# Designs tried in a protein design chat: VHH binders against Probable acid ceramidase (asah-2). Part 11

Target 1, 379 residues: Probable acid ceramidase (asah-2), of Caenorhabditis elegans (q09551)
Amino acid sequence: RKVDNPDFQPNCLVGGPDIYDPAQSEKVLWFDVNLDLPPRQRFQQIAKAYKKEIHAVFDVLNYFLTIIPGVNAWELIGNMTASALDKGMIMNPYRDEVLGIAEVLDVPLGNLVFLNLFYEMSRFCTSIVAQTEDNKDLYHARNLDFGQLFVWDIAAQSWGLTEALKKVSVNINFFKNGKLLFKGSTLAGHVGVLTAMKPHKFSLSMNAKVQPDIINVAKWYMGAYENTDLQFVMYFDRWLFENCDDFQCAREKIAGVKLLTGAYFILGGANPGEGSVLVRNTTSVQFERKLFDGANDWFLLQTNYDPDKDPLFIDNRRDPGNACMNKLTRANVGMKGIFTVLSSKPNLNKTTVHTVIMSVTKGYFETFIQKCPNPCWAF
Key: E = the ipSAE of ESMFold2; O = the ipSAE of OpenDDE; V2 = 0.75 times the mean of E and O plus 0.25 times the DockQ between their complexes.

## First folded at step 1 (VHH)

Design q11 (framework vhh_7qbe_3)
Fold by ESMFold2-Fast, scan of step 1:
Structure q11 (fold): chain B 379 residues (1-379), chain A 124 residues (1-124)
Amino acid sequence: as target 1 above (379 residues)
Amino acid sequence: QLQLVESGGGLVQAGGSLRLSCTASGYTFSMGWFRQGPGKEREFVASISWSGGSTYYADSVKGRFTISRDNAKNTLYLQMNSLKSEDTAVYYCAADLKFYPGTSWLDSTQYNYWGKGTRVTVSS
C-alpha cells in the first residue's frame, strides 16, 4: 500500500463486487488449418482475412523504426533476415508456410520472418496451471503481454502495437488426415503457436525470458547453427503437437530439445497432477516445478523470471498473481475463477494482447480480448 | 447479406439416393448440414472446411453420405446413398460468412447463417 496511486496498486477482483464472466468478453475468431495441404497454402485463408490488420502491425513497427533519420531500419532488418534464411535456418514446412503468407500480404519474406521471430522474443506473459479440488479437471490459462514501448497513444491511453496485435489474435483448429489434431492460439501472419492444446491429451503455453539471448540471435544471423537440430520455440511447439499424444511424451521432448533461446514451458495434462513448469536453457532443463511437489501446490504460476530470481519491482506480476490465486482458493478453480485472476491488475495491463483459457479434460479452448480501462497499469 | 438456398429434396424409396445442394449468395468459410426429423431435435449430419480437406460425419450417416463443395460456384453438396426411413427429415444448410465461430463445428449454435431447409422423405 506504499503508493497512493490506484494505477500502481494490485487489484485482485476475487471476492470483489464485480463478477467477470468470460462469456461476456470479446472472443477471437476460429479458423481451420488443414496440415494435409501443401505448406504454402495452409495459412493463406487467414492471411487473406487479416491482410489489412497485419499491414497495420507492420505500419506500427515501421513508424517506430523511422524515429532514426536517414536509416531505413525496416528494409535493413528484412534484408539481414532474408540473408540468414538463405543459410537454411528455418526448415520446411515452416519456411514454405511463411512464404505462402508473404505472397498473400505482398510483403518481403525476410520482414515477415522477422515478425515471426520477434513474437518469440519480445513479450511478457503470465501462465497458470491449476488442479480442481475434486481432481477431475485441470485448468491452464495465460495472458500474453506485448507492445510495451511501441507507440503510446495519448488520446486513447494505449500502446499502438498492443492494440494492433489484439486485432490479429486468432484461434486455429489444426487438422490432419481429416481429423482435428490440436487447437492453438496465435497472431495472424504467424505459423507457430505459443499456446495450444490437444483435447483430452495435453496443453502447453510458452513464456519468454526477460533478457533475450542476443549472442544466439547474432550467431543465427551469421549461420552458426546451419545444419543443426536447433529449433525456434514456436516451431518446436508445432512439432510437439503433431508428434505427441500425452503429457509424458510432451515433457520428455521439451526436456530433450535443443533451442535457439531459453524459455519457460508450462504443461498441462489429462490426469490429476499432470501440471509442470520446465525452465529451459538452450541445451537442458534448469528447473522443473510440478503440481503437488508441496502438499499445497495445487497451482503453478509462471511469469518471465526464473523461480530463484525476484521480478523487477516495476514488473512484479508474479507476487500479486500468486496472492490472487491463493485468495481464489482451490475450491473455486474453474473457468470464471481463473479468468477473474487473469482479469486482475497488474496481470491484466495496457500491454495485454489476449487471454487464453484451456481445459484438457473438458476439451475447452478459447481466447479473449480484454479491455483495461483506466485506472490500469501501463505494463 | 449472406443467403443460403437448399435444393434437391424430395420423396425417395429406401435404399435409394438423393443429392442435396446449397447455394450461397457469396463467400462462405465453414459449411455443414443439419437435419430435423418429425418430433425430434435438430441434429448434426456433416460438415466441411473451406478447402474441402477436412470432412466430418455423424455416426448414423458415415459410409452412406458424402459432403463436398465447389467454391467457384459457392455451392455445398450432400450425396446421400443407401437411404433409410430414419433419414426422413428437413435438411438445413449452415454456414459462416468469413470465419468459423467457436470451438465446435458440430454445434449448431456456432453457425450464423442458415437456409430455410429442404424436405427429404424416405418411403418403405
Scores: ipSAE 0.000, ipTM 0.136, lowest interface PAE 19.2, mean pLDDT 79

Design q12 (framework vhh_7qbe_3)
Fold by ESMFold2-Fast, scan of step 1:
Parts: sequence; C-alpha cells; structure tokens
Structure q12 (fold): chain B 379 residues (1-379), chain A 124 residues (1-124)
Amino acid sequence: as target 1 above (379 residues)
Amino acid sequence: QLQLVESGGGLVQAGGSLRLSCTASGRTFSMGWFRQGPGKEREFVASISTSGGITYYADSVKGRFTISRDNAKNTLYLQMNSLKSEDTAVYYCAASPTYLGFVYSHEPSLYDYWGKGTRVTVSS
C-alpha cells in the first residue's frame, strides 16, 4: 500500500498577501476571421503575422523527432500524412483553411496537418466552471498545458515547445453574415479552437484524455472513416459554435457526436446552473456532472483524468485545484478570483501555455500568458 | 440526487468490534468516513480510492480500523476492531466525484455528498 509523497505542497494564492490582477498580465492579440470569405483566405492574416513563430514550433518538433542521423523523420511523417489526405481524411472547409495557411507559411501541407493532429492528441489542461453567489454570472476558465517532455532548456529552466506555443497563442473574433458569431482562443497555424464562447449564449473548453485511442488514429491514417460522420474534437468545436445558439443545443450535440478520440467537454451557459462536464468516449457519454447535482456544487473542475482514475503523482492538478477553489469560496467567484486559482501552483506550471477567462453572462473573453517563476513544477 | 445511507451503528463494549456500512444510490468515486464525538469537532477517520487499491487512515485508528468497498453493491464498509471509549461518535459517510490523494483525503470540503450519520457508543 502506497501513499502520496507528503513533501509536495501546492501554492494556493487565494487568501494570501499576493494580489493577482489580470489587468497587469500579458494578453494575446485579437484577430478577426470572416467565415464568409473563401476557406483558403480565412486564416491567412494570422498565418502572415505569426509566420516566424509557427516555424519555431516546427523547428522544436523537428528537433524532437531527429533520432537517427540521415533519417528525416519530420519529412517521413509529413509524407505519410499527405498520403492520408488523398484518402479524404479532412473535410472541407477545414482542409482548404489549412491549405491557405500552408501556402502563407511555405510548408508542406502534411506537416501542418500533423501539427493540427498533434494538438488534438497531446495537451493537458485544467478547466473550471463556477456560479457566482448571487446566481447572476457564470465564470468559465482554463489553463492549457502543452510541451511536457519536448526539449528542456537548461539555461531558461523551461520547455522549448511550451515557450514556442506561448508565442503563437491568439484570440479570434469569428464573423458570419457580417456579425460577430463567437470568440475563440487558439494557436496560430490551427483552424480549430481550443476554447470558445458565444457571448451571452454558451462557452466550451475541452480537455484531452491521458490515453488516446491509438488504433482509431491508425485507422484514420488508412482512410477507414471516409464514409462516416467521425469528427476531430477541435474541428467539431468549430462546427458546434457555428451551429448551436444555447447550452442545451451544445450539450445535445456533444452527447451525440462520434469522435476520433474521447475527450472531456466542459460547458458553460447563460442561465443559472448551466454548467456541465461530459466525459466522452468515441461513441457515447461515459459520465456527466452538472452544477448543483449536490446543493453545494457551485463549481466543476476537470483536468485530464476520468473521475474513477487516480492522477499520476507528478501531475496531480485536480486535488490542489479543488482545494484552492474551496478556499476561494463562492462569495469570491469572479474574474480575479478564478484567475488567482489558475495562477496557483501546480495548476500553473512550466507546461502552461496560456490561461483563458470567460464569462458567458458578461460577454467577457480574454487569454493571458503567465510566467511560472521558480520554484515551479515541471509538469 | 446522490444519497448515502449509513447503517451498523449501535452500542458496543470496549475491546469489541463493529462494522459500519454506507450504501450509495448510484456510482461513487473516492469515499471516506468522518466522525464527530461529544464536544469535539468533526475529524477524518479513513478514505478509499475508487478501485479500493489505495486507503488512508487517521493515526488514531490506524491498525484497528479497515476501510473497504464493494462497487458492485455501491457499498462502503468500515470494520472497527479493538474499540475504545474515545471512538464514541456519530460516523458520517462521504463521497467525492474525483480521486483524492493523501494530502487532500483529510479535507471535508472536497467531499460533495454526505450521509446523515450513524451513532456508535463504546461503553466502559
């Protein structure tokens, strides 16, 4: 019988002398994407603005894959992905949107698609949805953690991929028929959204499962899903925000969609009590937790582990995050309070790319780049 | 909507044994036992992971009490041996929707669901 190491202590900033003010934190840039434009043109402005930063991401991945002198693994993976594209593995409009980006970046399409797939499979996250004490507002927030095991920089004491991804984090206003449709946070070079909100209607963040279905990924490379309604999570998120106008529509579509890999969907809505976590496998809902399932369940927190699974000791963000939310108390639910929880270690760690704060009811959406000064956990 | 119902409490002689049960109306994850004695604050007794493979005990009960669960029956157990007068308390069953590790299993605020309690009285 084994117990946790008692020497590890979380650093919850709630109630401490440190004052966390998101107004003094670094914010990412905002861009407009007009969905009425031909797909190839939609993301070219962002690709042009971040060409050097996206190439830096490719450089880190290429370096990580350089295992045998004379074997170009990056080129091999790109060629394999390009071959799979000929079998119809990505549907329009996403295929043409990625093509437009590849043209601006002057990179092979297969490598850019592989990067998009890599984002689908390899991210860690903490997501929170919380109801204010007066029931007037819902706050939805998340940390995106990415880059664990990808090129440690001894001098900077940081992960090379995480630092590169911080520099490609962007906010997007998506327009359709001349009107703002929804807001999203993503990484330049990607056409999916990691976190998104329709002001006054609903919000979504999704977290990856620690064990993706690798057999389904292999089948996808072989073109086995050409005649199915199978979706990538990040592209499904785009579809969802283009086709749903409220929490109930979003919940129904998330429950019914068929996915390449399972995921956690964290939903926020406009009405009191509209907050849910849906634990999805590829075909069905495994578990659903809702705000106020118990009388005192004023928040929900999801990391990257099923509720019936223990998080790895080196990656236990669930327990300290829940403890920090309870120390915050419902009376202090708000932008600054939630931001302080997501700025508390180990929820803020060396793999944290960015932090998103949303309020559906207030129409608020912003993405912050946080530093994690030493002592800071590597995961 | 999840309900926890404790049973098995009662009067027992010092040095004796008693087994408490807690039946849940549905699926549960991390579970624990807490107790509150006369004139005392509520204290942690024991916790168990979803699979039952990981258990934690308060120092005051370690070696005397055993926590276990039967997930097919949605039931949690506390086997109490070598009972002392100091074990006299109302015993509460608690459940969390997530796994709780050692440093957090003692924290009552991380358990979302609670039973109404079952009374244990240890005489002489």
Scores: ipSAE 0.000, ipTM 0.202, lowest interface PAE 18.6, mean pLDDT 81

## First folded at step 2 (VHH; framework vhh_ozoralizumab_d1)

Design o08a (from o08 with S52D; at its last look DockQ between E and O 0.01; V2 from the best seeds 0.00; counts 0 for: pae O 15.0 > 2, unsure alone 62.8 < 65, placed apart)
Fold by ESMFold2, look of step 2:
Structure o08a (fold): chain B 379 residues (1-379), chain A 126 residues (1-126)
Amino acid sequence: as target 1 above (379 residues)
Amino acid sequence: EVQLVESGGGLVQPGGSLRLSCAASGFTFSSYSMYWVRQAPGKGLEWVSEIDSSGSYIKYPDSVKGRFTISRDNAKNTLYLQMNSLRPEDTAVYYCARDHGEWLPFGSYTEYFQHRGQGTLVTVSS
């Protein structure tokens, strides 16, 4: 009967009840992707397994975009993206991998490519790299926050896009030359990786910038990048795991690649102190934050803002996240501790799809579908 | 070893037509996207057509769209380029190329199209 105002205050769960229970989390399936197959075949098994769920994501996007009467915006954006793809040259194998998915889904290539681009430009994430007190392990974790299309699902008390994306969350073992090469977390229908690790070598997560480099995206749509290598960040992430065997290699390649838009690369390695956040614009490294560099100590936390900028007041995940990590302390860095921090509000919010926690040194990789109990931030 | 043998080039007048062929061997032709690329005298490589492994996805740059048609016969391991309404600026050595099979974010067109034949010369002149 009586209605209280929403609670928007941070809530760090460190020191409270133990919420870490991987046996009770919603299962995220593992699939094997064999990179020795022809590119068109590599992702078809995943596409078949998730066909209905991928179409549900398309339905949410279509519903939001088709609200305007007389305009089929989903068809329009698909046609525009197909035309732009015809003007640009995306180096294989990724284009052919996407074609294989499009064939299984029986959807226009343009709409599927647009979905892949949309995933690259997501706005909200929290990534953490943290060194254990004994220097034996480095933990790397991230919340993927995704769902800002104003389509609220009353029954679920959540965003419709976020709920649909939970159902397409998959883990992949990538194989090459008959051997496990690396592990990743992604969304079914996408051929890049969102969060990945080469066991015992290095790990990577990527956060989008609040403002992507829209001029380069516009140039891509207008054909200004005709016959040039187009580097989507999440495809470059896959390339790193196929071509680098340690932290230093990955760090150097991230510094040198030309990108469609800037991003934050959160990189962890197998050796003590190997943790970095590389802040990239499209051509160069703007800043690098490193573990134990005088300004930073045993952990790095990155959201979606440059280190020298304050977050928007309505989206400050940085300060509560840092405070919660400090409350955890270095002694309690581990799967349980990091999960607790990333399940704390507002780093956990209604747009949070999943949490991935990795240990490069132990080869551990776990994905947790998240649910934010009320009261909870909408984003 | 990848082998690509182009044929069908020659001298034509502006407005004329040529059909180029490419015989492929040494790899599973039906598993790869294929390209026609050209190199005009003193210039770098320019792609002029692309066709995916199944033949269902095809693209052309604006310079040749509507005039050139790429096709493939996977049963015969053969790639084709039908060139119509030829112009003097189409004069070049034309190469049949297989996609590299790997993405090269730091590479060049020369490296990406390293799997190409020796080419066939097309000269468009009155």
Scores: ipSAE 0.437, ipTM 0.765, lowest interface PAE 2.8, mean pLDDT 85
Fold by OpenDDE, look of step 2:
Structure o08a (fold): chain B 379 residues (1-379), chain A 126 residues (1-126)
Amino acid sequence: as target 1 above (379 residues)
Amino acid sequence: EVQLVESGGGLVQPGGSLRLSCAASGFTFSSYSMYWVRQAPGKGLEWVSEIDSSGSYIKYPDSVKGRFTISRDNAKNTLYLQMNSLRPEDTAVYYCARDHGEWLPFGSYTEYFQHRGQGTLVTVSS
């Protein structure tokens, strides 16, 4: 294993002490979202509950964007985004849902939408889908890494944005027609989902590309996608769970959706072997990795780089992650085992907001707010 | 046919300890999550503990956390519940239950734990 960061060495915690505590997942609250309500009302409860914390996220972003004297970049971005919104760049019901949140938060709509957009440009995540040895269960997990370059707190030895995002991490039960439809993890203030699961159906996590299509984002601001079916990935993720009931449906929809930016879609199903990573550009699937297909084995690990390309030399979370999974072995695939791997450095780093672990077959869904003790990778 | 046979219940004083056992047969024990549930007089079925097939995933409700310990021996097809620091409110019939195999939204514990034994009575009284 080549380690490109001389200051920190990968440290797989597999074989060490037990660090998995399911009680810690209770720190992340669950909310109910009733999809039968008018869109403006669906997320207002969450917004109210986390109003202060969401404002803190805005404060961090504002601080970062106002580093240039004489320019209120935060306001400018907000205005530009609001203009784009007026051009129909966000489709309903998501638009109205965001409006409802904005009303509660008493914040400019453009800034709130920008926050949603900004996540699409996140560069660091780790997702894993793994099949148990007896082929009866599938586990799907992800680390959400976000906050790099946003206000390093010397005292706390952490990223300000990362810490702020930890405080707005929430779980949601989505209901329709009085029945639970699916479960998801998201950030308060957002109407989409980052990680989600329909029990006994399928699961999904989305990783951003390390090099987002900035040009396409610019086109979005210019109104290039007015009245189109282009979607934010977080909104699409939610849409997927509202409109699909199995692995194949999800795959097909992921393959066909128009996206603002490319992304990696990690998909898990309910049947043996139903694990896949779909590499997407804005219009099509570039590549797909499947469990037990070709050179692939009992698990897939995806970070923020194309599978056929080397990660940046200063950001290799893939190789250590793979090595750690191999150390775990298929026999130890489970909640505890996967948590241990995702808690291992550098997959666990200072930008890691939370870890989500799911099992479609078991119906498990647990979110853990993460902390990376020193010494720890900054990003 | 799925068979679960609980044992180890009895009368104990507050602060005392008991160890329950459950013998499983009629299914591949090592392939299923197992549970302990209890039913107090006049109350519904309450979840007490969970352990997955491998033993790597364990959960407790707050009511018993720190006092009860679930474990399993897959080679012996046996589930265990070590109960320490017992309280009067722990008085109930304790059942060993197998995983239903399906997530049941808005379901009752009674339905979810349909595969359970005859139970063993635990009475905590001074």
Scores: ipSAE 0.000, ipTM 0.220, lowest interface PAE 15.0, mean pLDDT 88
ESMFold2 (binder alone), look of step 2: mean pLDDT 78; pTM 0.789

Design o08b (from o08 with S33D; at its last look DockQ between E and O 0.01; V2 from the best seeds 0.00; counts 0 for: pae O 11.2 > 2, unsure alone 62.2 < 65, placed apart)
Fold by OpenDDE, look of step 2:
Structure o08b (fold): chain B 379 residues (1-379), chain A 126 residues (1-126)
Amino acid sequence: as target 1 above (379 residues)
Amino acid sequence: EVQLVESGGGLVQPGGSLRLSCAASGFTFSSYDMYWVRQAPGKGLEWVSEISSSGSYIKYPDSVKGRFTISRDNAKNTLYLQMNSLRPEDTAVYYCARDHGEWLPFGSYTEYFQHRGQGTLVTVSS
């Protein structure tokens, strides 16, 4: 499966200069969310802190959706989404949490929900789970790629949406009963998590499929899932960490949840060998890859394609990523090593919002806002 | 409790050499990346060298590359720094530091090396 992008050559930075700077993690702030508070109040502090930046995200989306003259698509989508919400398409407490955010932001609820829904359609991410040589530690990392086709900024040589999302990237400590429950990375304005870790328990990242189920999304708008247990993946991710305390529990719940769209769930545990990629459709697990199972070795890398299928010719981040990991070797698995791999092109590209690196066994959780210097892959 | 004890510092002439040692205890030494950092008077902490838990990953800043050599003996729980071709600008307190934990919000880079010893003074002067 040697399919390369003809326009750009991969560049693995392994073996090069040290580019890992933990000080850069300070750019992504940490907030505390108290899950014992009423749902409407839980995320309001984050919304207040990032009100301007969140509005900037909305502005970019609005601009993109108003390309057609005479049609206020942004308003229309908002109204449609609000209608769907009224039909119970988002369950509590997430619904009320979003309402609380909407109140602070002074934005239509439908548009805010749409933003959450829109992530379901993201097409580009890289996740890695890797076991150290001594089998004592596991590292889990992901690049969040999002923003393609959303307002290319010629001056900045970047996607407008990507840049806006960088500014709303946050880390959250979730508390319950006065104790830290788990940690997560998300976007301000969202109540779910994209990447999360329960220290010494398990970690998770979710990648969208390159071909989202648009039909199912349409069905959602039409009320097909009224009074069902269907969930957005980000909300489910948070739910998972609230309700599971180990790798096996997480696997079981991932296997059974009903989803709006299929996705790839990258899961890491606290014990040696507990690393998996679960390929999900909307109703079931299609495929699972495990560390040290079959042809799999000390790491798993997952992008936005089924493991048994070739990536698109113009979007091969998988093969270069795998090659870069192999260059790294198991002996160099760690925060720096994994960061270097995920900072290598094309895994690092113009749509990369941030890199998250976790270690369940060590309790590490670091988020890095990314920048891809030219020449860089646009997609 | 994490314990790191540096030794080997002293006064040396420009062009001279020193070997620093760090004795580690209170944690599984072989499971952690280790670092040497230094602090000159009036300056912040500067990273000097790093070595991975297995010893397979070694890095230096340009300021010391080619002159300093980091090594470790996991069986002895000891970290070493061989310093050659010392310069006056190398004058500093040198600390042995364990790998970082989770990044703290609103923290400083110096906190990255929160697990460090008391330090050993290296003075390079004619």
Scores: ipSAE 0.000, ipTM 0.243, lowest interface PAE 11.2, mean pLDDT 89
Fold by ESMFold2, look of step 2:
Structure o08b (fold): chain B 379 residues (1-379), chain A 126 residues (1-126)
Amino acid sequence: as target 1 above (379 residues)
Amino acid sequence: EVQLVESGGGLVQPGGSLRLSCAASGFTFSSYDMYWVRQAPGKGLEWVSEISSSGSYIKYPDSVKGRFTISRDNAKNTLYLQMNSLRPEDTAVYYCARDHGEWLPFGSYTEYFQHRGQGTLVTVSS
């Protein structure tokens, strides 16, 4: 039995006043990253531009990791992560890209590397792939929900980590061989991508599982994992955009990769019907949901739970999100409609950092910093 | 551009020892993990040792563990392999290989180790 919070009811905004206003959204800057540069140079301009804001993220994490364990775990985990980097447990080019960022920042290298790994484990989201009624376009969108850590900001009426992450949200145009290769959104200081699109080819977002493979991460830190071909999803996502030119290629590679931890891959393509959610464990595809596959129709919605399991009642973004998409109808799939669904509670909540909306066919990529007005779920 | 030059191979009796060297140029040696790989006559490439860029992490397959020791001198841009207690099945051309520099999640050993030298022949025969 699904049950709403008695004091905080779901609120689908479809059918109400038009709330879609890109001009009112806080600006998310675009940077060009040239992959033809040596890896150490690729991200230094972004790191310089966001140095203060990245330090603010570190301050929030340091505070959290000091209060909860009762000791300064931030320094300890930084030292462990620096040791893992020195052992060659992070593959090039990503190792050198992180080292290049460290040259700019006044922060311990191990803590910078940990921040990159932390983003790997904590991508909580609502992702949607939806086909327009005329079959001419497919929209791919996601809310990034991040910052559930127990650090409440009384002035903002929100999570301190979430508010800090809004300030490091960036958009990147990745260039290779002098040409735009793909677009992505990420967090400054991070060398992976969170949400990405190769224009006219395919799009990808990744959602974390609520039950991550923590033991595998611990084995990785200790060098005890015998298969040194471990793949972080964030590095694999970038590899896909550098090495695949269509939906089928991306789908096949996602199915075959060995992963450090399982994840949900939400994949959209340029051709009608090219939309999938691949549910991965560390070695294989557990389940695939596809547009128009008999069980699914014109849209797919994925949160952080396997399709065959109920979400926790305090974190049910699935059922309200599906209901709101059905209220929207296929005829109203578009920038306005999808934004309205993803701005509806509880898919919009106090942990929501931003919404990304993409169209592969049109090459459209827009990032919206989100605010959840009270009354609003804490998560 | 990447240049790796192996030396120190030769003929040795079973139970003997050899020390291989690899001179590196054309890249920043201290920034790359390094490998020794070998190829027996008529066989594919076999990985035989790995050392991280700083030298702090070292790995061997079971076939050579306890007999081979990899080391590096980042000031001299040189990689070494000390091979002790040599066996006839160690007969191969030994290559010094650099980390590919790009992540190849589906790549073969041949692709992954394409940055390697000409090799040095080690023959273990009575």
Scores: ipSAE 0.089, ipTM 0.540, lowest interface PAE 5.4, mean pLDDT 84
ESMFold2 (binder alone), look of step 2: mean pLDDT 78; pTM 0.794

